VH-VL binders against Uncharacterized protein aq_532. Designs and how they scored, part 1

Scores and structures below are computed, not measured.

Target 1, 203 residues: Uncharacterized protein aq_532, of Aquifex aeolicus (o66814)
Amino acid sequence: SDYLLRAESLFSQLKDANAKEETPYLYGKVKGYYEAIKLYAVEYKEDRIKTLFTLMSKNTKKAVRGAYTEREPLTELITFEPRVYFEEYCDGIMDECFYEKHYEKEKFIELVDYFSLKRRVEFLRNHEGKYCAPFDFGMAEALFNAVSLELMQEKPDEKVLIALREKLEPILVMAEEKLRYAMKKELPCYRNRLSEHIGYWKP
Below, numbering starts at 1 at the first letter of every chain, in headers, positions and changes, except where a header shows other numbers; Kabat numbers aren't used for antibody chains.
F, E and O are the ipSAE of ESMFold2-Fast, ESMFold2 and OpenDDE, as the mean of both directions, binder to target and target to binder. V2 is 0.75 times the mean of E and O plus 0.25 times the DockQ between their complexes.
Where letters were taken out, [cut] stands.
The coordinates of atoms that the task and the answers printed are left out; those that the model quotes come from them. Centres of patches stay.

## First folded at step 4 (VH-VL)

Design A12 (from A1 with heavy chain G103D S104Y; framework fv_patecibart)
Fold by ESMFold2-Fast, scan of step 4:
Structure A12 (fold): chain C 203 residues (1-203), chain A 121 residues (1-121), chain B 107 residues (1-107)
Amino acid sequence: as target 1 above (203 residues)
Amino acid sequence: QVTLKESGPTLVKPTQTLTLTCTFSGFSLSTYGMGVAWIRQPPGKALEWLAHIYWDDDKRYYPALKNRLTITKDTSKNQVVLTMTNMDPVDTATYYCAHTEWDYYLPFDYWGQGTLVTVSS
Amino acid sequence: EIVLTQSPDFQSVTPKEKVTITCRASQSIGSYIHWYQQKPDQYPKLLIKYASQSFSGVPSRFSGSGSGTDFTLTINSLEAEDAATYYCHQSYSLPYTFGQGTKVEIK
């Protein structure tokens, strides 16, 4: 519960840094993680809240310090890969464990149409969503990361997954529309795409 | 479930105008982000993009051929028409129409079966 | 216009062997490269879009990689039905252009 109050206090830091205007991608990520935290607060799932708060806090610090002071990609896409998950829990051996884990995850993957969401978020990531729809892409990435993290849990929360999917869809649509418009009009965010992928760093 | 099919003459004489029609199903050219392109392939050679039309009636042409090409759409009939003037034997090729899902900078995700157009006297 | 050069032009491969096809762009095109498969007397079919994303229904043995000017299509275990000509296509800049094609056939 402490984490919810602390999460709310991070927005004061973002306001002081003018993050909404200066670092809209990171602001979007922070807001996305915050929306996910609120869903788990209703379920009293402190472990999930703590994990998401850590990601929210990390991105808040980046926004406050300035996004372009590091030579690393700002995108932190977390993906659930069934084969990797099965290998972790079953040592990659084809036995009853492998089939049980596959069946358990397949239900939830289908519930949220996970691989469709993954392709859409990856498309935005790979095609200047960060620059052409920064707030919307950031929020979509954070919400998608929350979906991925929940699928990695031993017992995924079906109710939260549905709620995350419902919050993610309109954000993805908005980001996709903004990117398509930028591509069509050859806007600067898209026209200058190759030069804007690299973080600017001064040692 | 997107399908496209090309139709038009298979034999054209030099100096004549070629008119090809692409009839499609599974999408509408009134839907945001949808487009249809024309691509040709001379026998045994590589693919060549010719023209593209988008849901908002925006049109793009291969620059070297733009004075010979016209692309139009009839959204109610689910058809796109390509017209190419002053045909020459070097224009002999299989002509394809293809779907694009997003606005620009996109792959051609579904193709028609193609129609071979031979230009000879 | 952007020129795409494929290598090799032709490759005869034993079934189950790994096939690697490269596409080089005359200037940087980011990840705006797409790969098509064309079997004899058939229309092209999209395999890989945006350098590395598999198109729906495409077998997992097909993968793509690369960015900037150098791109690769890999078939990690060639099947008989994979005998075809493969084309790369850039959508970075108008006019859209294609590579010259790589013909893959079974030994």
Scores: ipSAE 0.000, ipTM 0.441, lowest interface PAE 16.7, mean pLDDT 83

Design A13 (from P13 with heavy chain S104Y, light chain S93R; framework fv_patecibart)
Fold by ESMFold2-Fast, scan of step 4:
Structure A13 (fold): chain C 203 residues (1-203), chain A 121 residues (1-121), chain B 107 residues (1-107)
Amino acid sequence: as target 1 above (203 residues)
Amino acid sequence: QVTLKESGPTLVKPTQTLTLTCTFSGFSLSTSGMGVAWIRQPPGKALEWLAHIYWDDDKRYYPALKNRLTITKDTSKNQVVLTMTNMDPVDTATYYCAHTEWGYYLPFDYWGQGTLVTVSS
Amino acid sequence: EIVLTQSPDFQSVTPKEKVTITCRASQSIGSYIHWYQQKPDQYPKLLIKYASQSFSGVPSRFSGSGSGTDFTLTINSLEAEDAATYYCHQSYRLPYTFGQGTKVEIK
């Protein structure tokens, strides 16, 4: 697969655009997807790589072109919702399919402590993590999205889930520490923003 | 460890509105998969499911009582509130709140202690 | 709505004896049946979920079986602490419904 080479090219485009300084949240998102791609590249899992590359490319394009007034719009948050997944996967039919899918997913959800990760990422997203810890939050969100996408697979890859969890934890802790500090000190990143909606994409 | 506790009036007059609060710990209704249900049990009778609220604010009601029931959540306070209008003596029961994980096809795994509500003139 | 009918309504049992409680659904519900134990003046506690899976901390003497319309809760060797009313509950279709209960007491 040429996706790893193509991903490196996207990362080069971000560096040429000075994205780390100008759009650190989007740069973090792209870096997070890149790290997830590398885990799948070890076993040549082309379908996962292609999905993550598409997300990486989308965020790269936003960073390189930038938003008009606020260069970093919030991007996708992908969550694994057992109810929605089971309804769609089982075609809405109330049968043994729901029972089997419920138990198949339970062990993987426990393995990564998924709902705890989800709560932490959502807290960062809802409390100005984008401004107070942009790179770390962006990277954590992308890695969390990779976890969510893998949980949606019919047969989740335990080895990759563990690796994603281990990679995500220190980044998530760093983002949380930065946000906690900003909140306690009433830093401008926290104080000047009422929500992600204020100042985004407005001339 | 999941714990739940019901609170509200123990005596209600016919035609009045009942408001019950479930206060919980050990989980958050901001966590995907979590839900809280209300179940009642008239003295000496079987359990009756009344309403269910999920982390995504999806709400389900027992069809025959739907026009009398409202369920809401306050995630910041770890509370779920059930309101039931036009109370009648036949609504006398012990009211429980219970925890659920996941949205569908699931058991009520942890229960509150219950609160007896008597409807009498 | 799905009606759950339990049998028997009442059973008086000698200690160490095997107890069998049945629950019959008015239509097929797969394995989406759960069993609760309620001791006098206490709240219900989950025993068995999804017809046959033991809930955390439940003694091994409790087991469940069945699928479709006919389900069974078994207590292999009744202990004094097992005196309670037992309820089945279906989660296959809304509205969720419960059986009428089976009261088990010690002789």
Scores: ipSAE 0.000, ipTM 0.427, lowest interface PAE 20.0, mean pLDDT 84

Design A14 (from A2 with heavy chain G103R; framework fv_patecibart)
Fold by ESMFold2-Fast, scan of step 4:
Structure A14 (fold): chain C 203 residues (1-203), chain A 121 residues (1-121), chain B 107 residues (1-107)
Amino acid sequence: as target 1 above (203 residues)
Amino acid sequence: QVTLKESGPTLVKPTQTLTLTCTFSGFSLSTYGMGVAWIRQPPGKALEWLAHIYWDDDKRYYPALKNRLTITKDTSKNQVVLTMTNMDPVDTATYYCAHTEWRDYLPFDYWGQGTLVTVSS
Amino acid sequence: EIVLTQSPDFQSVTPKEKVTITCRASQSIGSYIHWYQQKPDQYPKLLIKYASQSFSGVPSRFSGSGSGTDFTLTINSLEAEDAATYYCHQSYSLPYTFGQGTKVEIK
């Protein structure tokens, strides 16, 4: 895949910017999208690869810029919201159309345990996951975004969804364990990061 | 789905102790991260946070009312109990219990219906 | 204790108009502000969490923005069912505090 080769080349830019150390959350996001791209490359699904490459490139540019400003922003969280998605798909006529489309997606939602993954990722995002487990959280968020995007497809790819789920689970567990440890020990990443939001880091 | 419901007396005399029970379903207070808070609202006034209890039995109280408040949990009954001593007419309010997913920085995501407690002689 | 001041206290708005409610904190609270809707004789319902994130099931016409000390809740096209009192809430520091409320009525 041309996109796979191009995706690999983005890591040269990240290395030059020392992004792994300077912007670990964004580096994690880029790594997560890259792992998803590799899964689709095996299946020769160029349309999915192109979409993920675009997101990977966007986060790479933010990481390179962030490495020089020491500012690492939260980036996209993509969720599959059945009601919102089907309202658009059904042109606002919900009744029968919504039920039928939800039923078609139900198999895939259950296959990946989607709403459990969504709650876990949102919890990390809202509770200092960026600071307490930046690489793991970033990577988990990117892989979760790939799951969400695949569920939005008219015909989701069951094999890739399973592979994404299997790759995502241990990364989510690691991010969650790091956050729990940080909270239990009252580490600075959990307790003191809000001091940065007021424009002043506590010594 | 998370559901909470408050219960207790609707009328309390001045100087008496108020005991309110929050009964919930859809989560357990033995589950890591879970919490239940009590919030009140005097008629026509703003919301006021009173107390919070967490999965690990840690407890937080509004400082000005701390000496009057006790919050406890009964995990076997899925209940949280708030006790407030020395009730006064100014404590007349609708009392709510609400769910939280963590200890710090959290919204109150699901609320009970509320119970109006009138303090009058 | 962090004081939250809402503006305005009251708005009477024609249907389909844009409504803007502001909440100002007495000190910086990052993005740890949440917005609740309370209809007459009902309990508060979470609308927006962490300044800008929509809560589950909330209509897309509701949005939040801001950081630090200045926060805004926007209703892009007011519907009749939106007549309610809206409260901001900070979870940055104990004790948790709420704004005084903004009452929105349909003309």
Scores: ipSAE 0.006, ipTM 0.450, lowest interface PAE 13.3, mean pLDDT 85

Design A15 (from A1 with heavy chain W102F, light chain L94W; framework fv_patecibart)
Fold by ESMFold2-Fast, scan of step 4:
Structure A15 (fold): chain C 203 residues (1-203), chain A 121 residues (1-121), chain B 107 residues (1-107)
Amino acid sequence: as target 1 above (203 residues)
Amino acid sequence: QVTLKESGPTLVKPTQTLTLTCTFSGFSLSTYGMGVAWIRQPPGKALEWLAHIYWDDDKRYYPALKNRLTITKDTSKNQVVLTMTNMDPVDTATYYCAHTEFGSYLPFDYWGQGTLVTVSS
Amino acid sequence: EIVLTQSPDFQSVTPKEKVTITCRASQSIGSYIHWYQQKPDQYPKLLIKYASQSFSGVPSRFSGSGSGTDFTLTINSLEAEDAATYYCHQSYSWPYTFGQGTKVEIK
């Protein structure tokens, strides 16, 4: 697809900009979206590819321009929030429509263990994952956003959801291990935190 | 394999505070997504959820009992402690702790054996 | 809070017969209903999660169905070891709530 070729070009720009070293969180985000685009390209899902390309392009531009700073806010996490999504999907109607659509999507939610993935990504966001495991966290965030976007589709693609989950899992594990290590060793990335203290970490 | 066991006094006098400890193995409350809940069952009656705590110290309490309940964890000992103040004979029940994992919508998949607490003068 | 009402309260059944237990929610809860088995003087054990998914090690004679407000637990062919009280549990909304229980006895 044209978007796949353009995505390859964008990723090449990050290599030329030394983005992996200079903006590792954004580099991770771009790589995550690129990996998701490749999965959809195999299935010829052009509409999904276009959506993910738009997100990839936005993050690539920031990385190349050097807009990344230590205190820059995290890119918004795209989450499938059943109540909000179904309210919009059902034209503001809740109750029966909400519960019916929730049940229809249950198969896909269970297939990817969505709420487990969501809590894991949120944990990384709340506990300095951006600074302690920036590449892996960025990539996990992008892949999770792809999962959320697919769950919001009228007919989620089961095959792609499985492939996204399989790609996301080892990356989440790596990000989590890096963060736990930083927390245990009180590394600078954790000690210079910008948010609340981690309650379970305290002796 | 996941195992849990409740411990604490079997007899409590009215107005006293109950303290129950759940000791577990097969998981850690330092592990992302892990949680422990307390559920009670009065003799011959239905199950009643009381409280739960997660790895990140997120806590939830049954609203009607909120002002009487405190749940805490000691990750190094693999223990969760529930305290309930101002005990009354109607609080006589078997108290269970149970494992839950990765969020609000999950069932209680593994349970302790339960401990009967009788409240009488 | 969401109220779960089970029916029947009690059933005495001949071995090998089919048992059907229903659970009705006071409002729609999607498929966020779970079923537990509690044998006399024992702790509850999870049987069915998310309305219809069997938990590990649970015999195939147990199945669940339903969505929204009306849910059913079915024991296809009752065995002597199935004498127990069965509870439904909703995890859709805080506070979590349980049904009043259905006691199944063997004739």
Scores: ipSAE 0.000, ipTM 0.440, lowest interface PAE 15.8, mean pLDDT 83

Design A32 (from A2 with light chain S28R S91Y; framework fv_patecibart)
Fold by ESMFold2-Fast, scan of step 4:
Structure A32 (fold): chain C 203 residues (1-203), chain A 121 residues (1-121), chain B 107 residues (1-107)
Amino acid sequence: as target 1 above (203 residues)
Amino acid sequence: QVTLKESGPTLVKPTQTLTLTCTFSGFSLSTYGMGVAWIRQPPGKALEWLAHIYWDDDKRYYPALKNRLTITKDTSKNQVVLTMTNMDPVDTATYYCAHTEWGDYLPFDYWGQGTLVTVSS
Amino acid sequence: EIVLTQSPDFQSVTPKEKVTITCRASQRIGSYIHWYQQKPDQYPKLLIKYASQSFSGVPSRFSGSGSGTDFTLTINSLEAEDAATYYCHQYYSLPYTFGQGTKVEIK
């Protein structure tokens, strides 16, 4: 797809900005979206690819800008909220529509163990994952966002959801292990929160 | 379900050593991320954290009491033991053990019933 | 040492009224605050973790909010069974401290 080639070209901009070293969290986000795009390219789902490319492009621009301004902000966390989905789709009425949609989404939520993934990503986001495991956390957050976006579709793709979860799990474990090590050893990436002087952890 | 229960003497004389045992079920300290903490509460006062032990045998102690406290685990028996030396009447309190999950920054999610330890001559 | 100061120390409330308890940390601690409920002669029970996340089985009338130094526990419609002392707790930095407690009593 044109989007796959365009996605590959974004890494040229990241290389020129030295984004891997200067903005590792945003670089991780971009890499995560790129991996999700490759999964959809195999499935020929151009609409999903376009959405993910837009997020990938946005994070690339922030990474390039951040490399020159020394600012790396947290970016989007996308969550699937069943209550909001059912209220909007079924006009808020707890009738047959509500129960049928609940049954349909429950299947996919269970398939990926969604709320477990959500708790783990939120834990990393809230506990210095950006500073203690920036690349892995960024990548995990982007892949989790892709899972959330697919669950929001009227007909979620089981094959892609399984593939996303398989890519997400080892990255999530790595981010969690790096954060746990930093917490136990009281590394600067974690301790600096007490002083309001946050620096990047450089292994 | 996670359950914990404290056991040990209810009466201790000043200068003696207190030994408390926490026996638990529903989890193992061989499981990644699991931990057990000890917390005490003097009658009518606030809660005070004392010590924490993790699945990997990492240990944390309240700094002001560190020289008096020892925490150990026996993974095969599902037990954690707290030892506190040189007991004083101000150490009179209900002592609790509690479960923690992954990491150092976790809440105490399940608690034992507590055991009242009175220190007097 | 991070000191957690709760306000108020005591509150007497009519059933069905809203109760607000605040906890202020002497240093910024992000969202690493937890709330416990202790009824008379009982052990403490976890209510809210990481400032805003409800523990399993906790009634929906309990909620938590805040970040940094200022945290709030809210009971949106007090029930008789909610008469208890409430404690905030930080596990961010050694020593891991608790607030002094807020006693909530039914009028």
Scores: ipSAE 0.000, ipTM 0.448, lowest interface PAE 14.3, mean pLDDT 84

Design A35 (from A2 with light chain Q53R Y92W; framework fv_patecibart)
Fold by ESMFold2-Fast, scan of step 4:
Structure A35 (fold): chain C 203 residues (1-203), chain A 121 residues (1-121), chain B 107 residues (1-107)
Amino acid sequence: as target 1 above (203 residues)
Amino acid sequence: QVTLKESGPTLVKPTQTLTLTCTFSGFSLSTYGMGVAWIRQPPGKALEWLAHIYWDDDKRYYPALKNRLTITKDTSKNQVVLTMTNMDPVDTATYYCAHTEWGDYLPFDYWGQGTLVTVSS
Amino acid sequence: EIVLTQSPDFQSVTPKEKVTITCRASQSIGSYIHWYQQKPDQYPKLLIKYASRSFSGVPSRFSGSGSGTDFTLTINSLEAEDAATYYCHQSWSLPYTFGQGTKVEIK
């Protein structure tokens, strides 16, 4: 599991950058991808591990660089779009191929309750989840991205999808609770969501 | 407002070294997260990224051109300099500098006007 | 390197018509796609960043969508000032790469 050792080494870079404190959203993203990689390591799916490691590595680099910035940037949100997928998979011919593939994907979409997860992640992204629940939101977004990527596979892995959903659900609940509390109490993360930055690194 | 402007020679002979300067205002390369990139566009062709320099003096180069490119900054003058060695007629292009915020994986949000560099004998 | 392929290369469109431009990446790039407008003899201007987020000052008729490998720039109701070449750009992997461009002309 070369990728597992390499993934673990990325946390050393994050510690040196104090990323958990300075860029908690990106730190969450990296942690989320790491948890997804561990699930695939059990199944020996190197192609999935490589894809997730690439995403983990890119967010790690952004966290290390972003530790000295005032505003943490949003990173990738990967969504599975069934219509677009079927059109491409069937070479744009929406006939027998469409109906067969639609049936296959619908099973997996229902298995994870995908569109519910998508709405919840999008709500957090669009309503200051990055500021009010940065670590939990980042982690949830990365795990959701792993779900989306698995649904895009020709033969999605049911066992991994269930495991991803099981990890994602409590984290989503935590992020949602933190955001709703911030909204109810009008906390600074929600009220003062657009702060001016001054031309200096944060103290 | 963020503004950038390219300057340098408009005509270069084959085998010579090109030196371009980007002078900017509205931000400082001492500010964490700030960066400046160089992008070129040959006449009638697509945009091509060349190099990027960040607030911490970290540098990125297009791999195929790495041995020919050097990017440096002078934070006190608000300038970024790109040098490209061994110029060839195929390097004829409009050269742009552009601002980036926050480091890697970012859009080029503000661009200079561009400077056309013609390479001919 | 990641190759970005735009479709179509060229469109001639009647004013007020809807324009769609697609950009396809040779591998997944998440939402790290950005769209630029370049008018003749001018520098490129950022329109849409991170697939779907409008840049400041950009008219609401411009919108972006997509994720992974397939991205779309939409102009809901084309205006005369929108005649330009449009480029997609990925910032996911070095080297950063651009699409070949889509030229939009008014009829």
Scores: ipSAE 0.000, ipTM 0.432, lowest interface PAE 18.5, mean pLDDT 84

Design A36 (from A2 with light chain S93D L94Y; framework fv_patecibart)
Fold by ESMFold2-Fast, scan of step 4:
Structure A36 (fold): chain C 203 residues (1-203), chain A 121 residues (1-121), chain B 107 residues (1-107)
Amino acid sequence: as target 1 above (203 residues)
Amino acid sequence: QVTLKESGPTLVKPTQTLTLTCTFSGFSLSTYGMGVAWIRQPPGKALEWLAHIYWDDDKRYYPALKNRLTITKDTSKNQVVLTMTNMDPVDTATYYCAHTEWGDYLPFDYWGQGTLVTVSS
Amino acid sequence: EIVLTQSPDFQSVTPKEKVTITCRASQSIGSYIHWYQQKPDQYPKLLIKYASQSFSGVPSRFSGSGSGTDFTLTINSLEAEDAATYYCHQSYDYPYTFGQGTKVEIK
């Protein structure tokens, strides 16, 4: 649980740095990874915790640096692609190996309704979700990334996948509502994300 | 439409300081997310990123050249200025300024025509 | 710094044939790779951003793919106007770096 204590420290540093107001997308990402870490901490899955802590730490450093890192590229979306994953594990021998690996993971894909989640997160990404619902989109992206990473595990954790889905769903709904409102009202975040907000990110 | 144009001396002697100005239109460096970078290309060689300045006056420099480079902006004139000290013949290159837009555009989406700077005695 | 290595350095291609250019990063850079076209004596023009997103006005014959360390730019059917040097560029970390370039000539 050393990683959980360290993760709590990072989250505290974000509060002290006022990251929620200065870098809302990155703050959302960090909070999403933190929530996923807490789920694995209950199960003592240190390997999962370490992976998510690395992602959380990376985004925390960006958020704490503020203006320096807010101009980094948008996408950090991690997707589980069954064909690509199975081709990698099967060394290109698709027929026999694909069938076997597909069977092993199909129940988990259905359990979380993965492709529905993927379409929703991609819609937010492609339609200015970062600007119209930055915190919610960031958190949703991080939680979705945790789902994708768990599906890539040799033995996915059913209990954690259900818990991740339960945390992700209301956040996706909130982000989608904010984006649809912005689209309907043609708000600046949707139509012109280059609005004059000098000083939005403070060093 | 975004347009950029480089200006400055085309011939510089060794040890002198080079000053290049990028004049642009179609965006403002007071606008959220906007930035301007300088990239150079020696004759027949690859592109080299030199420096970047953003709407909030944050500045980034290629580490090996940091002590020789200064980038500044004048948002009221729509200009970005690059200064490079102690010029050497190996610095002979075409110098470009280019536009960036944060989040979706950290690629260099629009470029100036470039200005060839020759360093020779 | 992150080193980008392009392959091949040069290729001469018959019109209408498929062209594939690869770019390999010295470390994982996610999807933070961008592709530029530079025609002789001209400035570079953005073709593909974030590995696979076409820039405005770019012909549909140009496409990008890849993630992590291996990236590919594809020209599905080469046209005479596509004779140029192509560069990849990573924006994952500072300093930003470019590949050495791939020169494409019409046969």
Scores: ipSAE 0.007, ipTM 0.451, lowest interface PAE 14.8, mean pLDDT 83

Design A37 (from A2 with light chain S93H L94W; framework fv_patecibart)
Fold by ESMFold2-Fast, scan of step 4:
Structure A37 (fold): chain C 203 residues (1-203), chain A 121 residues (1-121), chain B 107 residues (1-107)
Amino acid sequence: as target 1 above (203 residues)
Amino acid sequence: QVTLKESGPTLVKPTQTLTLTCTFSGFSLSTYGMGVAWIRQPPGKALEWLAHIYWDDDKRYYPALKNRLTITKDTSKNQVVLTMTNMDPVDTATYYCAHTEWGDYLPFDYWGQGTLVTVSS
Amino acid sequence: EIVLTQSPDFQSVTPKEKVTITCRASQSIGSYIHWYQQKPDQYPKLLIKYASQSFSGVPSRFSGSGSGTDFTLTINSLEAEDAATYYCHQSYHWPYTFGQGTKVEIK
């Protein structure tokens, strides 16, 4: 894929800008999208690659621009919002009807345990993950975004979803472990921001 | 800001079932790491942990009382309910609900005002 | 279950004096000990978490120390408003347990 070569070029630009040290959250985001692109390159899914490359490119430009003077901004979080529907089942013998709740693409949601992943990423995003585990959080968020985007497809790719989950899980665990350690030890990345999140001493 | 408030009957007869509701604000039990515990204190005695429920619906009960205790949550209403069966005068106590995060990583950081439950003999 | 034993059960202390309360665990619990203050007819309030970390809004005269089995809560200069019962609590293993309490009164 042409996009794979172009993605490698973007990664090279980040290295030249020292983004790994200067903007680790954005560097993590770009790395996460790059890993997802490699999975789709093997499957020859150019549409997915193009979408992920666009996100990778956008975050690369932010990182290069912000390398020396800018606080690392949070970037997009993409969530899949499945449609909910209720099916009526009637027992002809007892003449009783009841309703069962279902989600569109329920099979795929269950395959990756999507709502669990969403809750975990949102917690990191809302509780100083960007400061206490910037690289790991950034990478996890990008991989989660790739999962969300694949679930939005008319026919999600089971093989890619499994591979994304396998890449995402250990990164997510690492980000969570770093945040828990920061909370327990009241490290500056967490301590100095805690009052803003729980409403303590907020103007 | 995290706030919690207990509600329920103040008088219970021996052998009856006690149902207490904890209503809270400032956090959601759908958020990773969040939990709510029930703790009681008999008049003039020490604090005693009873039960805990977490964001993922995981539940823990004090072992000696586990057959009498049930804890449930209604995430949409921001409520946690504790049910205790077969009440005895020894169960007379002030019952508190309290917020936790990540179990062993955070203590009981915010508490409700407490509700006194008297069990008449 | 882990048993927490506090000492002393009761202290009557002159204002401005140093107060020391100890909590001993029946087994090693690392630093998973927390201290609460309970004033008469009030709910408990968290003072110190993880043996030595002050909770938000807690006056600097309160400090905690220790690890393993022996823990200490110190009030370096007692104020009248500090008259209360103090409890230690371990979160190392469920069931979570509390000490029996130490009552601090002003002379």
Scores: ipSAE 0.000, ipTM 0.426, lowest interface PAE 14.7, mean pLDDT 84

